# Designs tried in a protein design chat: VHH binders against Probable sulfurtransferase. Part 12

Target 1, 337 residues: Probable sulfurtransferase, of Methanocaldococcus jannaschii (q57909)
Amino acid sequence: MVEINLRELKKYANPFFLTIRKDKILVNNKRMARLSRTKMDKIEEEFGIPVIYSKTYEYVSTKVGRFINKHKIIAPRDIVIVGLSGGKDSLLLLHLLEVYRRKYGIKLIAVTVDVNIGGIRPWKEDTEGVKLIKHHCEMLNVPHIILKNDLDVVELSEILTKHSKGMEFSPCFSCSVIKRHLLGKLAKEIAENENIPYEKVKLAYGHNLDDNSDTILANIFKGERLKFMRPLTRFKYNEVDYQSFKIPLEECIIIRPMLPILERDIIKALEECGIEYYKDKDMCPYSRDRGDSVRRRCHEILEKLEEEIPNIREMVVSSALKTVEYYSKNPYGEDNL
Below, E stands for the ipSAE of ESMFold2; O stands for the ipSAE of OpenDDE; V2 stands for 0.75 times the mean of E and O plus 0.25 times the DockQ between their complexes.

## First folded at step 1 (VHH)

Design d03 (framework vhh_7n9e_1)
Fold by ESMFold2-Fast, scan of step 1:
Structure d03 (fold): chain B 337 residues (1-337), chain A 122 residues (1-122)
Amino acid sequence: as target 1 above (337 residues)
Amino acid sequence: DVQLVESGGGLVQAGGSLRLSCAASGFTFSNYAMYWGRQAPGKGREWVSGISGSGGSTAYASSVKGRFTISRDNAKNTLYLQMNNLKPEDTALYYCAKDRWLGESYHPFDYWGQGTQVTVSS
């Protein structure tokens, strides 16, 4: 597929509001892109690729843009590393971030971690899921790196469970530790090689509103601290102790640009834009039945309640954020009844 | 020593019904949430339904919502799954599981026993 000349495209549209691929153009904001039916037709005729307008993609792109700006998630000339599993969340995230190469001058790097899950390698280079990831990276002109891990995350989780004073850890936890280890190491290497501060390299995760609201409710049901995912988290150096060895977690910044987006809107945006994705849970035997059972129940509870309270997930997150903010500022304040 | 023994499976025609039972021992049954999971040939294990210790709260996977009903009898230490309007896609080995509720976000629920086979013919 031939790369589109941005100078020629600017004759018809503002490319700061378009996701540009070799095989199609997606409209992030029709009005701001200065597009009309006539201009979209002219772009299709001149460049030989379709211009796809999806109301849902426009909605999610606009909401993500506001969220990035509000929380200062991405700064000009940042390097953003996107972890790609081939699933819906990370692939939509990659598409949504493409425009920031123009808006903010960022560099995008896509990374897939080839994890060892009890001898199964769902993200091995020659799998259908990874072929799909490579296709999307090629279409978006984004560099793609595959990081191989040889440690068995099933064995790692058994070690943690054995030495955890009664806590049980699924392979999913050790998988997240390995991914964080490798991505953090890569981010550190990039910062050092480019001679820039670590704060300029961001690890972008595809966490969404369902993930955040499920996490909050699960923590309530477990009697745990009211923990929730933030738009940007600064992590200090840490180590996960597996007894006979430790896995280092380098200091890094994790960003979650899609945190305000509902899972259903992610799926609908991908469908309306014709973006093919692979279902991660069908590749990994642990994604359906060996995760956090309380979190899974909370997902089902909130899905049921959405029928009566359509914005329940937003309300859960809003309540947690307002409550934490209020009590951090007024731990001994008087209530106005 | 936690023991869970599933029963009640069998061959049934599409649109039919089955009731599964799980006999629990080795723990205070009423203090724990209980679950049903299933595994179809060639697929991973998937969660089907959950019920709180008191029985006051239930949850269902979207694929079975409106068709399956989870219940429990704490006096008999028994968990039930009433399956109505069965579909060929419901063909699987069904497992009973206990929640440990340990405060860690990534913990499994383990399946005990051999499970009980449900086969739905078209």
Scores: ipSAE 0.000, ipTM 0.089, lowest interface PAE 22.6, mean pLDDT 82

Design d04 (framework vhh_ozoralizumab_d1)
Fold by ESMFold2-Fast, scan of step 1:
Structure d04 (fold): chain B 337 residues (1-337), chain A 122 residues (1-122)
Amino acid sequence: as target 1 above (337 residues)
Amino acid sequence: EVQLVESGGGLVQPGGSLRLSCAASGFTFSSYAMYWVRQAPGKGLEWVSEISGSGGSTKYPDSVKGRFTISRDNAKNTLYLQMNSLRPEDTAVYYCARDHYPWSTEGYFDLRGQGTLVTVSS
C-alpha cells in the first residue's frame, strides 16, 4: 500500500483535521476539513481507500484537542512517545495524535514493552497482539520500537512485598515500574541524541476519565490522600528498591491527552472507525484482575450510578480538582465554605 | 498589575516609635498571608512578622516580640507594622512581602515591595 501524497489530498480536504492512514482516512472535524459527500467520494476514487466519518471519533478528537490546548499538554515540535499495549486506549490515542504531526509538527514514536511475566511474554514480537500493533503503526506511518525486559515482574512483586512492612505489591505494579523505567530511559536517550531539552520529549499515556474517577473513589475508600491524575505531570528522578538491586526511574514528563474521555466513547470511536484492538484478556493473564479489588469495586459502583447520573464520573473528578485547588489557596478555611 | 508599596520609614531616636504601611494592589489582598521582612546593612534578610489573610493569626520572632505589632485593613488593602521601643539594632530596610501560599513562610515570597529605610540613631 502506497503512502497518501499530502499535496494531492490537499486538493480535496484540509489534512489538519484528518487522521491519515495508508488504508483509510478518519475525519477529525468534517466542517474544518472542508469535506462534503462529493469531496469524500473524490478522495475514495483517487486514493482507493475509504473516508470514514464517525460522530463519536469527531466528538472525541474535538474534546481531546480542546483539552490539549487548555492544559498546554503538547507544544510545537515536541517528540511524543506513545506506549502501545494493543489495547483500546493506547491505539485510539495513537490515532488521535497522528494529526498533530501536521498541526504542531510533532514527531510520533510508538513503543511496546515486552515484559517478562512469570516466564510469559504477552508482548513478544511474534505474538498476534504485537502483529496488530505493527499493522496499525505501519498504516499510520509511525516508527515502532520494541523494548525487551528480562526481569520477571512476578519475582519483583514478591521481593517488594516481602520487604514492604506488610504491604502487598501486585505484578501489575512491578510491570508499571519496568515500563516507566524503560520509557523514561528511552525519552532521555532521544533528548540527548536530538540535542533538545528533556521537556520536549513527552510520554503519552492512554488514561481516560474512567481511570481517573475510579482512582479518586478508591483513594477515598482506602482513607488515602485525595490524589488524581493530571493532564501533564513532571516526574523527578527516583529509584525503586528491589532488595539486591535498584531500578532507576529517569526524570520525565507524562501527558494524558484522553483524560477527559469516557471509556465507552473510546470503544465506540474505535468500533465506528473499524480499528481493531485486543481485549485485555487476550494479552495478559493479570489483565482480568486490576490488582486492586477496591479500585475494581469503585469502577463497578460508578458504572451502575452512571445509569442514574450520566455525568457522575465528570462530577467526581471536578469535585476532587476544585477541592484541592480551594484548600491549596485557603488552608485555614472560610466561613462561607 | 500586582504591586506592593511601602511607606513610613525615617529617622527615630532609640526608644521611639514608627508605623510602617504597605499599600497592595492588583490582587485579592484578603486571600494572602503578608509579612514584614528586614535587611540590616551587611546582613541577610530577617523575618520580623507574619499575619494571616483574615488577620486572625500573627507571629513574631523573639527579637521583636512585645515591641512590634503587625495588622491589616482588608477593606483598604493595607498592611501595617507598629514598631515601639525601637533600638539601634532595628536599623534596616523594611520590606512588605506577599506569600506565594497563605500558609507558608521563609522562602516562599513571589512578590515584595521596594522597601522603606528605618534608621534608629541618636
Scores: ipSAE 0.000, ipTM 0.085, lowest interface PAE 23.5, mean pLDDT 83

Design d05 (framework vhh_brivekimig_d4)
Fold by ESMFold2-Fast, scan of step 1:
Structure d05 (fold): chain B 337 residues (1-337), chain A 123 residues (1-123)
Amino acid sequence: as target 1 above (337 residues)
Amino acid sequence: EVQLVESGGGVVQPGGSLRLSCAASGFTFSDYYMSWVRQAPGKGPEWVSSISSSGSTILYADSVKGRFTISRDNSKNTLYLQMNSLRPEDTALYYCAKSWDRYPGELYYMDVSSQGTLVTVSS
């Protein structure tokens, strides 16, 4: 396993359309990379590693790349922090963003949060899941940081629930608060140390189309405002009150490059590329309910409806976006169109 | 290695003019569409203009049409952007990029990893 020399690789392919690992090369776009079977064979022969062409990985990579440009979610010279849980979503995202170190000159940093969940630490440094994360980061030559938090997520969720006005907060909600706190603090520290505007540091989340459609349907069933995830969200400073102390949530920008991608295509892309991952449920017992029983039920409902209506998830998201946009532009317009 | 070096940026008042240059090396410049891309502070990249390998096909974003002129000199491996009637909204880092002839204005098919050149339009 040797470092790939980009100058030698450029003899055969355009590396702006490849995901480069020490153990294999993935094709983001075969035509744009200028690859033929002969050139792929020559690369394999010269570097001693396979060149893997997956139609699904190419589809996902191209769709994500166009989505990034359409919504302007990554700018040249940005610093992008990817939160890695060892699961399929964030791992595929890390692979998809690797090429932007060349295309946009971004700096890519991988972060795992070692949270305390009822006394267990699924993301402790010496666990098999974290070893797998470290392996992928090493293969992609991406710096990896582990952030440790000692506050018990289960205890924190109980504190929030007791002091709410009838609201129930799950361990997953408290976990998301802690991760947001730590990642936001890291992003702020990086911006200050590099002497760059905070807008240049992006937190990249692996939210996908299933996540967005599940969120929309769950909000409908809960009688909440129709909220959905956007490609880029700017969060202002806030804080969460845990009775005797407050957890600061620093100003940050969150991006979601995989938002238009179906979960099944994420799984298929990873499998076709031979990239091992851990299912979230294997690392965290609370991942099954995603911290919300209504959201879990909505996931099941949409999964069943996909058999009858294959594009149901796209339709749910499209309907919500069109409706919010319509009423934003026409708050007093007629409902006859 | 493909190298693109932008220059010619600076500070000008509204209504002023600037000419940007991009020196290309490491590839056969005359074989490719070339583009200008800009990135305003706090915003993502925006495509500005593209020119075909021969210079016969030229495309502009609506926001700059009639004010900017893209040109190239294949003998010098240099791309130019003449910017006239500059507005505060034109304030950005400007990048040149090698483009794909099928989608010359599509950012997905471009490399904008160079340093760029800063254009500031202010009173």
Scores: ipSAE 0.000, ipTM 0.428, lowest interface PAE 12.3, mean pLDDT 85

Design d06 (framework vhh_7zox_3)
Fold by ESMFold2-Fast, scan of step 1:
Structure d06 (fold): chain B 337 residues (1-337), chain A 120 residues (1-120)
Amino acid sequence: as target 1 above (337 residues)
Amino acid sequence: DVQLVESGGGLVQPGGSLRLSCVASGFTFSSYAMGWVRQAPGKGLEWVSDISSGGSTGYADSVKGRFAISRDNAKNTLYLQMNRLKPEDTAVYYCARHEYWDKSGFPDYAGQGTQVTVSS
């Protein structure tokens, strides 16, 4: 548990390919970091902390890096805000983005939203989950902010449902609205305080490949439009109107660096690296992660099908993207039969 | 359209018993996990009990040994047998639907609630 001197570390490795923590170093790419077993042992000897090499973490880190470059979702000197729930996705994302403080000169900020769920506050500052989040932020030397919201998510969902004229709104939907409101407001305040263009502040979400493929299949089963998540999307200002309520949703840029990563690889990377996390159920047992029963069924269906078709999730996403691209260029389509 | 209608609440003396019922409609009841959550005056939601589609049950520590959850798939009805009631059990009780193995969170759907008051 020491402050790592980058000048000393450079004697053994390229720190542009290492996630650096006070208690351990994670290898993002062994070859690019110019590491051998001998050099890793020397680093452990000199700094008194372990150097962790995980093939899964390297795979995930490399794939995320290629995805970021391909879609230009992070630019040099960006400010990146990572929403931390204590769950697996956001914590791995925080670790994967740490190296970009060196590669791209970004500022990395971690944020936890202390939502009110029927009077219960799973992300209140003194909870075990938030203590774990603070520990990871401390180990990575990342600033951590807690945003408190007093609006009862359950009460809000009841108001929305009552005034919807037949539409049901889950507490998870209301929670997502509140989180987007607070994070968007924070992003705007940071841009103004730093006197930089709004486009330089990105909200990083931990959505993964399972999330995207589940969403696509659920939309199909519901007879809804074929919708999917993008690597980067710009949301314009909007308001959620509940008659008596208007919740402002500030203009924001959301990025999803882990979108091409399978959930199983996220879990495996965390386990192999010894990164402890809370499952969402442990922090919020009274609120579903997604609040969508059809999406849950789709997740289970695709998980089972992966045993027979290992790339089924990639195929689902690829099919949706290719179909949208095809019909945008060929409105009537080519009919071969 | 999904509907959950609770009944059986009321005023009862400490040590007494009540049986709550919830009649479900608008979905295949037998395919879903069901449960009960409650909200005491001035407090947040508390998970009370759940029952899977296969009949496996779970209970909050505060009610273990006193409450029993059950279901009648032929009648689309969920039950909560509440025994040895305490003043601390005073709350609005909501019938809740959960999908598959996701029994740890807030329900997909909840009813209007039924008031249970345990006092003299």
Scores: ipSAE 0.000, ipTM 0.112, lowest interface PAE 20.9, mean pLDDT 81

Design d07 (framework vhh_gefurulimab; at its last look DockQ between E and O 0.89; V2 from the best seeds 0.00; counts 0 for: pae E 3.0 > 2)
Fold by ESMFold2, look of step 2:
Structure d07 (fold): chain B 337 residues (1-337), chain A 121 residues (1-121)
Amino acid sequence: as target 1 above (337 residues)
Amino acid sequence: EVQLVESGGGLVKPGGSLRLSCAASGFTLDYYAAAWFRQAPGKEREFVSAISSGGSTTYADSVKGRFTISRDNAKNSLYLQMNSLRAEDTAVYYCAAGPLYRESWTEYDYWGQGTLVTVSS
């Protein structure tokens, strides 16, 4: 397999609107790429690989592109670290960001975190999931790193639970701490080595509209403070105390370019483009955790409501964001009604 | 298929100069960190120099000031300019590429076959 010659490709199309793989080209926006059926045929003839047009992939690509621009999620020459688990969200995210190497001159690095979950290592290098991740990174010409941590997140959360005045911590909490620690440390290392500001190195997550709206509704129904995901979040240095040691969480920038995208559109785009992803939820024993059953119920509620109110998930997110913003600016109770 | 192909090795007198080249195919070298390692007969493979995807360079102490790593992204190639060569520089030199520039050879994914450099009178 050969790398596509970008100068030759530019004779037929604007590569700012094409996702380029070694085995196929995906069309992010047919009009903006200046493609015609004739030009697509010429590309296929010259490079010996198919040009895939999916209306769903174009829709998702366009919506993410507008979202990135609206919220200034990515800037020119950013370095973007994409966390890959092999699932649908992170794989689509990687494909959607590939085009920004040309459009904004960004650098992409894919990272898989090999965590220890009660002796089970779902992201160990020789697993089928990681082999699939490596295949996609090879096709997209994206460097891939596996970051390993041997600390057992089940044991870590038991430590927190034992020393937290009756609060229970699932292994998922310590898993997120380990991931955040390793990714943040890598981002800091890259920024220092390249002598660039830390805000130029961004951690990209594949959170989607279902994730955000489900989380908001679940917190409402639990009577808890609203938690919602933002397109771009700046985290200050912090640390988590495990009694005999502390795990540092470096300053970092987290971005979520797929927040406006419905899960069903992610799945449809991947399938229409022939992008294989790992569907096995049994790999992590805590993916079947009953502890978050309220969130699962909220997912079902919103799915049903979508039949009557197609944009309900967008409305949930929009309302939560507007409400928090309004009251943050008016903490002493000015009313505009 | 991913390949790295070294060239430019040979016999040179102490104090002389030599330029090694490494041509990459099957991937875009600009997206990766690239490095030179060397292995003398009966010895372990050792780090020589690396260049990040962003252009930052590092050198082993034994070659600082004498060797210069560079790349030409238009030619998809990596280079090592070796000046003031010493008998101790005699080794097989390997081109490598990986996600980040690191000094441990085990952290590189792609390797060339090596090119022999002999420094003798």
Scores: ipSAE 0.444, ipTM 0.776, lowest interface PAE 3.0, mean pLDDT 88
Fold by ESMFold2-Fast, scan of step 1:
Structure d07 (fold): chain B 337 residues (1-337), chain A 121 residues (1-121)
Amino acid sequence: as target 1 above (337 residues)
Amino acid sequence: EVQLVESGGGLVKPGGSLRLSCAASGFTLDYYAAAWFRQAPGKEREFVSAISSGGSTTYADSVKGRFTISRDNAKNSLYLQMNSLRAEDTAVYYCAAGPLYRESWTEYDYWGQGTLVTVSS
């Protein structure tokens, strides 16, 4: 494994269109990187690592890049915190964001939350899943930290359920609260220490197109507001009650750069690039989200329909976006079309 | 493997100056927070100064106004300019790198072997 000298690499390729690892180079855009078969061979000969071209990785990189630009998700010199569970989504996200250290001068920090789940710690530092996370962070040269939380998410979910108005809260919901708490607290600390506005520190989540379309359909079936995940969300300070405690959720910005990407394309990109990931189901007993049966059913429905209508998930999201935009601009009445 | 190597230590008279250097290899220092710590004989490791990946700096009260931390990302190096040195500054100086800009030495993952600074009485 070698540390790539960017000055030497620039002789063969434009590094603004490459994802650079110590063990391999991934091509974000072959044409823009100015790569030919001959130049890829020369890079492999000089640096002793393969240059991997994946049509899917290029497709995903291009689509994410356009999405970031369209929605102003990342600005120059931003600090971006990526939550890593070892799963496919967050790992691909980390790889896709690597190039922005050059393009936009961002700083990347990878964070794993060591949550307590009924006394079990699936993300404890010495586990195989966390070792895999550390391996990828080392290969990408990304600073990585592990945040420990001693609060039992199973106990938290039981307490929230007992004090609810007939609602049941899953351990997965409680886990998301704890992660949001810790990541938000870290983002606030970083912003204060750097003496910069909180808008300059972004929490990057690996939500994808499947997640968004599942959310929209589930909200329809539940009779809820037509809420969906946005490319960039600004959260104000909030609190979650826990016995005599209040769990603070700090003011922060959450970004979702992979929101337009299908789950199948995430898996295919990782596979074609030879990026190993640890499946959430292997790390956590609650990873199948047993607490939201409606969302699970919606995922299954859309997956089945996708066999006949390949762009069904994009159409679901497009419909919701167009409808919300239309009624936001035309709150009274509508066109007779 | 990641490595940090300190240099520039030595013997200096009170009121003198020294510039410590720390060369990083095997990783890109610009992506990390970096810090200087020192350990005097028989004492615990003490925070001296830190610099964030964004360039923000902080100093221990004992060195404020006398020491300046800086980095040269093109040279993958960290520096500590020490002015108006006192006998109390005598210590082995260590450079460190980690994901976060903090004053506790336990928050840093990568460490150099240290360089000795002696300020004569």
Scores: ipSAE 0.529, ipTM 0.809, lowest interface PAE 2.4, mean pLDDT 86
Fold by OpenDDE, look of step 2:
Structure d07 (fold): chain B 337 residues (1-337), chain A 121 residues (1-121)
Amino acid sequence: as target 1 above (337 residues)
Amino acid sequence: EVQLVESGGGLVKPGGSLRLSCAASGFTLDYYAAAWFRQAPGKEREFVSAISSGGSTTYADSVKGRFTISRDNAKNSLYLQMNSLRAEDTAVYYCAAGPLYRESWTEYDYWGQGTLVTVSS
């Protein structure tokens, strides 16, 4: 498979609105790409690869683009590290960010963390999952790094639980810690090597609207402070104490470009585009289906409610945001009514 | 198909200069870090220089101050300007591309076939 020549492609379409693979071109925005059916056919004929138009992909692309612009989560020449797990979220994220290589001149790096989960290593280099990841990266011309860690996240979770005075830590938490540790470390290394501020190296996570709304609702159900994911979060240096050792978490910027996107739309977009992905159940033994019971239940509840109220997840997020905004502006308990 | 093709090798006298080129095809070199390695007869392959996707450079101590690595993204090419060449610089020079500029050959994803540089009186 040959790389698509951008100069030639520009004769037919605006590449700022195309996701370019070696094996296919995805249309992010048909109008903005200046595409017609005739032009698409010409591209296919000239380059020998299909041009795929998906209404859902266009929708998601547009929404993510607006979200990125609105919150200014990506800037020109940023280095963006995508946490790539091979799941639907991370793969779609990778594809959606590809256009910004041209639009904003960003550097895009895909990073898979080989996590030890009770002796199981779903992201080991020789696994089918990682092969698929590598394939997508190759097709997208995106550098791919595998970061390995031998610490067992199950064991880590047990350590934390044992010393938490009644709190239970899931392996998922430890997994997140390990990922942040390794990705943060890499980001720092890149920043240093490039002699750029750490803020210019951004970690991109594939969290979506379902994740956010589930999180919000779960916290409500637990009677905890409202927590929601932000489009851009600056993390300070921290350490996670595992008694016999500490895991350093370097300062970093995490961005979540797909926060407004429903999981169903993610799946539909990928399927319509013919992008193969692994389901969570195929990768992690502690996937959502087997994870935190409260979160799972929240997900199920919201999923059911979506049948009656299509925008219920958006409303949950909106409510949380508005609440925080309201009380931030009214710190003294003043109200009009 | 992804390819890296080195050129510019040849015979040069000690103290002379040579410029190596590496042309990438099948992928966009701009998205990757790139490096030069060399292997002398009977010796192990060694790191020469690397350049990040952002343009940061690193050099082996043995070539520091004499060699300059650069890239032309428009031409999808990597270069190595070699000045003040010495007999010990005689080797097959390889270009490589990978996610990060590192000193280890195995950390790169793509490699060329090499070009021979001979420094001799």
Scores: ipSAE 0.446, ipTM 0.785, lowest interface PAE 1.6, mean pLDDT 91
ESMFold2 (binder alone), look of step 2: mean pLDDT 83; pTM 0.841

Design d08 (framework vhh_8cml_1)
Fold by ESMFold2-Fast, scan of step 1:
Structure d08 (fold): chain B 337 residues (1-337), chain A 123 residues (1-123)
Amino acid sequence: as target 1 above (337 residues)
Amino acid sequence: EVQLVESGGGLVQPGGSLRLSCAASGFTFDDYAMGWFRQAPGQEREFVALISRSGGSTDYSDSAKGRFTISRDNAKNTVYLQMNSLKPEDTGVYFCAAKYWPDRLTSSDYDYWGQGTQVTVSS
């Protein structure tokens, strides 16, 4: 595997529309990259690596690019931190963001949190899942950091449950709190060390359209307010305060570039591009029930309805956004039937 | 292709001075922290100096602090190392390196390296 010479590559293609790895090149947009069959052959001949064209990867890359531009998710010279668990969502996100190192001059950093779960460390440096993450980061030439958490997630969930007034917290919830704590702390340290505004450092999450629509429908069925994920969210400083125990959650900006992408298209893009990933359950011994049983049922309901109504997930999200926007401006306005 | 081209090395007497230059091309220079490392015969590569992307922050090894000054000219895509009060123990091959991640002192995370320039301090 060789380091790709960008100057030589420019003879054949526009690298602003390619995802470049040491072992292969993925095509983000064939037309804009100015690729033809003969040019792809010449690239393969000269560099000794395959050029992979996937219609799904092109579709996803184009849709994500439009979404980033529409919502101003990434600005020139931003620092973007991608949390990697070895799962499908974060790995595809890492590949999709690679090109922005050229297009926007961003700095891309990959981070894995080595979580202690009852004495078990699924993301310890020498595990097969983390080796896979390291392989992808090396192929993409992206710096990879492993952040070690010493606090036992199981013990934390017991402490949270004990100090709550009748509420039970799962190890998966505690795990998400610890990851948010460590990633937020890292983002703050990077901003301070580079002497740049905190808004220049983004935490990129791989949330997708299925995640968002499942969450909206579950909130409706539970009689809760319509909570949904946004393309870019600013989180102010907070503390998880459990009497004598306190975990700081630093001010940060979270972005979700894959929010308009269906889960099935994420899987298909990875498969067509030959990008290996681990399923969540294969890396973590604890089952993650999407936060609750109602949310899991909503996923199944929407998946079934999608067979009859292909755009059902987009409609759920669109309805929630239009309704929240309307009533935020007109909270006591009349509805005409 | 990313290139880091070093110059300014040579033979100098103890107490003398040298100015090393490193010309960068093939990447967005302003987006990278720049460092200098050295390797003496039979030793591992040792950190010497680091300068942040903007030039607003610098860091030095204990052996370099007070004697060496790192600087950069982003308009010229060049990083410099001014070495004063040179000692025989400063002898080695000096490498220019580019680093995208803001961690300051570890050689393993540097993205690009020059071929090195020889500095010899002897009588």
Scores: ipSAE 0.000, ipTM 0.102, lowest interface PAE 22.1, mean pLDDT 83

